# Ledger of designs, part 1: VH-VL binders against o16374r189to394

Scores and structures below are computed, not measured.

Target 1, 206 residues: o16374r189to394
Amino acid sequence: KMSICVPALFGNGYDAKRIVEFIELNTLQGIEKIYIYTNQKELDGSMKKTLKYYSDNHKITLIDYTLPFREDGVWYHGQLATVTDCLLRNTGITKYTFFNDFDEFFVPVIKSRTLFETISGLFEDPTIGSQRTALKYINAKIKSAPYSLKNIVSEKRIETRFTKCVVRPEMVFEQGIHHTSRVIQDNYKTVSHGGSLLRVYHYKDK
Structure headers, positions and changes below count from the first letter of each chain, unless a header shows other numbers; Kabat numbers aren't used for antibody chains.
F is the ipSAE of ESMFold2-Fast. E and O are both the ipSAE of ESMFold2, at different seeds. Each is the mean of both directions, binder to target and target to binder. V2 is 0.75 times the mean of E and O plus 0.25 times the DockQ between their complexes.
[cut] marks letters that were taken out.

## First folded at step 1 (VH-VL)

Design a01 (framework fv_adalimumab_6cr1)
Fold by ESMFold2-Fast, scan of step 1:
Parts: C-alpha cells; sequence; structure tokens
Structure a01 (fold): chain C 206 residues (1-206), chain A 121 residues (1-121), chain B 107 residues (1-107)
C-alpha cells in the first residue's frame, strides 16, 4: 500500500551501509516498495551488490538512469525526470507514495501509531491528493547518524523553505522536488501539514 | 531550580467539570513537552495526557479521551487539564510532569508536588 | 497497550543489603525504560532512563540493566533514605505505562 520514490542517486553522503539501513528501517514502517534511481556506472562494488540483493528479493525496484553528458545545472532536470517517472509507475498501483532522499525519514508524531495509520488519517478527506510536510533537522549538538527513529533530538524549529510530500499517485498530474505542482482535477487539493501528526527528519553530515 | 506547582484540585460531584493548572519556573517552558500523570489513593501511577512544546502533538490515555483536554500557554509558562464528565474512578493526585525533550520522549525528569482531585457525592 | 509487571510487590531488607527489583514488559521495548523513586507523601523522582543511564545527582549505588522485556533495578548497599516505592515505566510506545510498584522497607 505504501511506496517510496528516491530520485536520482547522487552525492557523497551515502554508502552500502546507509542504503541497507534506509531500506530496512522503511520496511519496518510498512513501506512495501522502494523505487531507486541510480547511475550505476558511478556506484562502487559494495553498493551495486547491496542494491542487487534487495532488487532480487523484491524489496526495491532499481532503475538505471544515466545522463548522456553531465553539466552543472543539468542534474536538477534529471531529478525532475526521475520524480515524474516514479509517479507514473505508482499510479494505479500504490495507495500512498512518499518522495524522500536516503537521508530523510517520514515519522509519525504519535509513537503508538503506525505510519499507515497516520497517513490514512491525514488523507481522510477524499479530495486531498497531496500532503506537504516541512523538514526538521537533526540537532547539530548530536553529530551522529542515528538509525533509530525513536526519541530523536531535532532542532526545535520546523524548516518550511524545504518540504517533502506524500501523495495519492492517481490524483497527481505533476510532482516537483519539494511540492506537488498540479493535481488531476480542479476540486482535488494539496495540503500543507503543520507537523502535528507527521514529520520529516533530515540527517546531516559535517 | 526547576519548579512545577499544580493547583485547581478539590472535591467535585460526579458528572461535573474541574480545571487543573500547573505553573512552571526555572526552565524555558516552551522548549519542552509536558505531561499529566495521576495516582489514585494507595495505588500506582497512571499516565493521563501529553502535549508537545508547540501543542502540535497531543495524546490521551483511553480512560480519559473525549472527556479531558490538555493545553498550554507558553507566554504564561502554564499547563492546563480541563476535566469534564468526571467519574469516581478519576479520584487521584494529579501530577504535572516535565519531559526531557520538546517532542515528548515519554519519561519525566521533574514532577510537581501534585493536586488532589476527589470525585464524590 | 504494553503491560509492565514488577516483582516483588514489596520487600524488607537491612541497611547495607543488595536489593534487586525486576520489571517485565509484555512485549519488546528495547531500552526505552525508566525507573522512578517515590517516597511516602512525595512526588516521584527520576532515577534511571534508557534502562541503565543514571540521572544526574542520583547516588551510584543505584544501577539499572536489561533490554527487550526483562529489566532490573539494583541498589548495591541499601540506605535508610532509600525507603520508597519504586516504579518502572516504558516509553517505547504510547500510551505510556507503569509497573504496579515495589515497596522497599528497612527491617
Amino acid sequence: as target 1 above (206 residues)
Amino acid sequence: EVQLVESGGGLVQPGRSLRLSCAASGFTFDDYAMHWVRQAPGKGLEWVSAISWDSGYIDYADSVEGRFTISRDNAKNSLYLQMNSLRAEDTAVYYCAKDEYYDSSGYFDYWGQGTLVTVSS
Amino acid sequence: DIQMTQSPSSLSASVGDRVTITCRASQGISDYLAWYQQKPGKAPKLLIYAASTLQSGVPSRFSGSGSGTDFTLTISSLQPEDVATYYCQQYNSYPLTFGQGTKVEIK
């Protein structure tokens, strides 16, 4: 019922161990499929082996996405293309699709509720096609890569300049990097959630 | 020093309402989640309700959900518990308790002295 | 709901004795367990959190151990001021739940 789209895999903040922890932790939250877009020519052997293991075990769908020529600024368009492709792969297939990177996690605020229960509540109004949630950064005083979502120490303020979305794929026409750009019908709506029931935690390296 | 002072307890008839207050001092009140915990005479501790620093997260024990409302006023460094449709089994000392995190970790580093609520005819 | 069961319900020991109190959760709670001390007529005080981390200002004779479902609070050398009821509390999930308490008295 729930899936995650991870746009084009790039940067230097990930390795085989981080990928394993991302997949395992989201699987524990009830995510049934993770779509990962990669430039496989740039991955090390451990990362390739890890992704193949999860792909062979039907936990992820691994999609090779390679730009013909990479230029500064072209990579952003690559991310938008992979987001669009992932949205279309989930239309008619999954009930809720999350758009987040390997260092971002959607977490229920109420610790006793599952992610699916929280999301179902947020989408109780059938005209809601998208929920946009602001980021909370992990507190810089604790400079570690936490792989537990319980008892997290994060910055008090919510970051509203950058947001992440969970959507009903069948109701979305155009999805952006940080927000839903267009819905299928005029009476469908996008909602910005204030962080009362669902939060996105972003882990930083330094 | 951290201090939490509860008030508003007393004798009340079944079916009536009562409002408890907790005055906080000695720490930055709006940086922490707050809780209410109760203890019936001669019995153990029972968690009642939680509220995050920004009132964005609120939760209740099943026994009080729909009847009690937790709230806070960060400008006044105060926590409240509005108790409606009171029952004899709500008789207890009510403690105001401070969480060690703003998002509610669920354990309590400081407690008030408590205020007794007696629900009786 | 996660049920917390303490053992024993009460005990009497002599000054200097090693006292052990156990707490069992009805399901796995990792190390999300706290211990509180409540002296007669007073509010509870936090002793231990994360199953084994001693709260600042708590005497070193108090220690906690365990993970998953089985937890122990130990007082290595009981003192007169330790007369109290001790409660365990899980914070793995809401609703938060406490054990029924263990009353510790001196002979």
Scores: ipSAE 0.000, ipTM 0.461, lowest interface PAE 13.1, mean pLDDT 79

Design a05 (framework fv_adalimumab_6cr1)
Fold by ESMFold2-Fast, scan of step 1:
Structure a05 (fold): chain C 206 residues (1-206), chain A 121 residues (1-121), chain B 107 residues (1-107)
Amino acid sequence: as target 1 above (206 residues)
Amino acid sequence: EVQLVESGGGLVQPGRSLRLSCAASGFTFDNYAMHWVRQAPGKGLEWVSAISWNSGRIDYADSVEGRFTISRDNAKNSLYLQMNSLRAEDTAVYYCAKDMGYSSGWYEDYWGQGTLVTVSS
Amino acid sequence: DIQMTQSPSSLSASVGDRVTITCRASQDISNYLAWYQQKPGKAPKLLIYDASTLQSGVPSRFSGSGSGTDFTLTISSLQPEDVATYYCQQYDNLPYTFGQGTKVEIK
């Protein structure tokens, strides 16, 4: 019912433990499918082994995406291409698709609600194709097993300049990195909220 | 200003029990895991036990498991250590320490002054 | 259990000297290592976490380095107030374990 698109993994700041936390926590929240777009040239052996383990166990779909040049403009374009590919893979397959990186987690504000219950409530209006939510920074890594999203310590200030989206894939024409750019019908809506029901936690220390 | 104040230490005979308390102030107590760490006279530090913010995760060192019980009361901003079947080797200064985060998997960023427990006949 | 071994067990140095303390883990702990300072008669105080990150308020003469199994705490210019016992601690796996301590004294 729910899926995540992780754009191309580039640069440093991520390691095998971060990837394990990301996959385990999102699986715990009910995410059925995680599409991970990676540049194999950027990954160390531990990261490759970790991703292969989860791919072999059908927890993720691992897509190798390698660009010949690594300039800022090229990487931005690469992220848009992977987001578009992922959107199309989820059309007709999943009900809700999240767009976030390995250092970001969508978490319900009401801790007694599941992620699916929270998202279903946010999409109660059938003309809503996209929900955009603000970031909230955390200063320390989430520790390893047992994994729990209920025990997050975060900064009080909400970051509104950068946001992340959850969408109904069949209703979105063009998805951007920080927002939904276009929907397929004129009467479909994109909605922004300040994190009152759903938040994205972002690691401040990579 | 983070403050941790331990109490309840003293002289106790082998095989008896003691309950240690730690009063916390200067931070949101129920957002953080808490630790007990001890130090025998003239010796090094030994981690004893930890409890997560909501008591959902509790861990013990092998030397005390089954004899000691860690607990907390978030309404009172207090941490406790119930020590049963005490042995001479449990003689130490017991420190209450704040975890850096909500999980008992991090380092201890603030420590109390400690309370001395002496187990002797 | 992960064993933490410090070297040396004690040292004496002069004010202004560069002091180096080593900590070895019996298995890979990545960078999940903290250093603590315990002055005579006082509770321990956090100096460094994540192997190399200096705690706020700690003088810049203190630094940490290392990853995996080998870690170092360095005091670039020893001061009288640095007389203390220094402990490393791993927090990669349970039970959390400390080194035996390194006592630093001034001659």
Scores: ipSAE 0.000, ipTM 0.433, lowest interface PAE 17.8, mean pLDDT 78

Design a14 (framework fv_adalimumab_6cr1)
Fold by ESMFold2-Fast, scan of step 1:
Structure a14 (fold): chain C 206 residues (1-206), chain A 122 residues (1-122), chain B 107 residues (1-107)
Amino acid sequence: as target 1 above (206 residues)
Amino acid sequence: EVQLVESGGGLVQPGRSLRLSCAASGFTFDDYAMHWVRQAPGKGLEWVSAISWNSGTIDYADSVEGRFTISRDNAKNSLYLQMNSLRAEDTAVYYCAKDRSSGYDLGYFDYWGQGTLVTVSS
Amino acid sequence: DIQMTQSPSSLSASVGDRVTITCRASQGIYNYLAWYQQKPGKAPKLLIYAASTLQSGVPSRFSGSGSGTDFTLTISSLQPEDVATYYCQKYDSDPLTFGQGTKVEIK
């Protein structure tokens, strides 16, 4: 079983269409569960209705996350808290967990392989707890249904400084937004810059 | 293995400017957020400023906001702190500190430099 | 702003003694707390993060506990090399506030 953790939404420019595209494409890739963390008070009615539809149909687990304390200033640790909660929810339940935002997709480089086959290959070494994957920017948006990543047009350059992770939840002790910070025992390892078999496609809306 | 070396401290008069540098080695500098933390003589630690791996996220303590500017040059593996309108209460040892994360979403420091003393006195 | 208060401000103990230092946040910070050791004239060294997780290379006589507002650093058997000032630090949100420090000395 494969799952996705989408960290807390704090003032992002996402809309209902982006949410639909994200859920539908990842479902087509074989993702069985998507954990979405959000402040329900900050969502428009269309986004709330869309998330409830998918939650009611058991495609997502929607978590209304509010911080227990209030401070004047920067709330940057909200994403770390939700990432940690999501990691714990997947430990012992999911074989592979992805950490990505609504504008990011993990896609196999070898198109004849499924996402699960690609991930299984990357984790063939049982001491690997985390894979850090390079990004590739997409200029054009995905068309409305039917959704497909098969013929997506992307920039030639690979961005190795911006990365996202896929992990074995049971082997990870501490997960950050862009990388795995700690594994659960000393002989487990993290692998960086694995762009040859798996890539993260990032929509560029500017 | 990991080393952080601060420089640029010294004696400076109130109202003037000073620029601190931190040279990093032994890790991939552009994968981590960096911080400045200071300590006045005989007193405790005070967080001053933070910068993410790509300079996309920057923050300051209220006491220095508007006067200090944090920056980094990833090609040179260097962190900087530009200090303007210096006050006597800015007198402290300034430490360069490494975050465990790229976006400083963790906010604790696994490695510290040796510190550089800044004395603001007339 | 959340205030971080350490107790005691200083203590003296004998080699082999069990030492406890407390840190209190004025509001809940979950487990977003780190402990540092600073020896005279040197930079601080990370001992513990996430309230109870020991940093690699730190002796097992150091341990941390607590969550929410009340946190404790324990040294199970004080050694001469443990003479230092110990600081707690919150990292749930900005500012990344330190406690005022607890100075540990040997009698």
Scores: ipSAE 0.000, ipTM 0.457, lowest interface PAE 15.0, mean pLDDT 78

Design c04 (framework fv_canakinumab)
Fold by ESMFold2-Fast, scan of step 1:
Structure c04 (fold): chain C 206 residues (1-206), chain A 122 residues (1-122), chain B 107 residues (1-107)
Amino acid sequence: as target 1 above (206 residues)
Amino acid sequence: QVQLVESGGGVVQPGRSLRLSCAASGFTFSSYAMNWVRQAPGKGLEWVAIISYDGSEKYYADSVKGRFTISRDNSKNTLYLQMNGLRAEDTAVYYCAKDFGEYSSSWYFDYWGQGTLVTVSS
Amino acid sequence: EIVLTQSPDFQSVTPKEKVTITCRASQSIGSNLHWYQQKPDQSPKLLIKYASQSISGVPSRFSGSGSGTDFTLTINSLEAEDAAAYYCHQSSSYPFTFGPGTKVDIK
C-alpha cells in the first residue's frame, strides 16, 4: 500500500478542480491513502465541499491544521510538525509514503511501468529507507487547460536544489520538507536519485 | 534462458589496450545494470565496474579507475569493458554479471557469463 | 574500501555434516552482504542475498545470518555437489568488495 502526505495547504495556489485532479490521478497510479493537512479558514466553499466529498468516501484523511497568529519561522515549524504527524500515521500502515504538494506529481520515467513497480524496484535493497527524487518544473500556463500530467511541457533544467522523497515510514525517524533527515537505524540508507527512473513534476505559475 | 557470453580476451603486453564484450540474451538487456567482475588464476573474485541500465551512471574499483571504461550498447544487447594501460595484475578471467533489479540497482548478481581470460605478459 | 575476511580458508567435510563459513567486514555494512558459490572451472552462482534472504532454486540447506560486521553462511547437511568455493560480497558502498573465499571439499 502507497500513501501521500500533503504536509500543509495554505493560500491561493489551489482550487477545487486542482484538488480533484490531484486525488484522481494519484488514485489511478495506485495511491490508496492521501493525508491532507490544511487551514480550513483559507479554503473557499467549493474546496471545502470537494475535500469533504473525498474524506466521506475514504479517499483522503483531512486534518485541520491552523498556524498561530505569528509566523516568524512558524510556517517552517508548522510544515515540519505536519510532516512528523503524517509519518507517524503511516508507520506500520503503508509500505511507501510520498511527500508532495497538490502541484507536485511523482511520475515513472518508463511509461510501461506502474508507479508501484517503479517504487518497488527503487526499494529492492531492504536497507534503503528513503529515495530522494529530482524535481522538474512545469509551466502550467503554457499547456495546462485542463491541469494534468497528460499535457506536460517541462523546463529543460532538472532542479537539484529542491527534491521530494518517497520513504518506507517504518525506517524513518525524522523527515524534512525536501529530504529525509534521519533514519531509525545506522545501517539504513537515504538514496539520492538523479531522476532516471522517477521524477517529481512541479506545476509553477508565473 | 538468460545467457551472457564474454569475448575479446587474449594475451596482451603490459601498457597496451584490450576491449571485452559481453553479449546478452534471454532478458530485456536495456532494463538492467551490468557489472564486470574478475578473478586472477587461482585467486578470489574482484569487482571491477558497474553501469546503470541506461548507461548514465558508472562506478569503478580503485585499481582500475582512470584506466578502464565500462560502456553498453542497448540496441545490440552488448556490454563493453575498454581496458587501457594494462598491467600484470590485470591478468584474470573477466566475467560479466547481471544486476537483479529491473530499472534499478539491487547490487547483487543473479546471472554470470562463462568468463573470458585476459593474460598480460611480456 | 571495505575489507571482507573469511574463515576458514579451507575445510574438508564428511557428507551430511554441517558447514559454517564466516565473513567479517572491516566496518558495518548493515545487511548488504551476499553469498556466491563457485565450482571448479565454473562461473559463480548466487546463493543468499542481503545476509539472510533465500534465492529461488537454491536448496533449503543453505542459509545465511548476521548483520553489521559479522556474517555466517551455513550448509546444514553437506551434499557432494556442494564442494566449491564460497564468497561473500558487500554492496554497502563503492567499490564493491568480495571476501577471499572459503574452499569446501568432500572427505
Scores: ipSAE 0.000, ipTM 0.472, lowest interface PAE 14.8, mean pLDDT 78

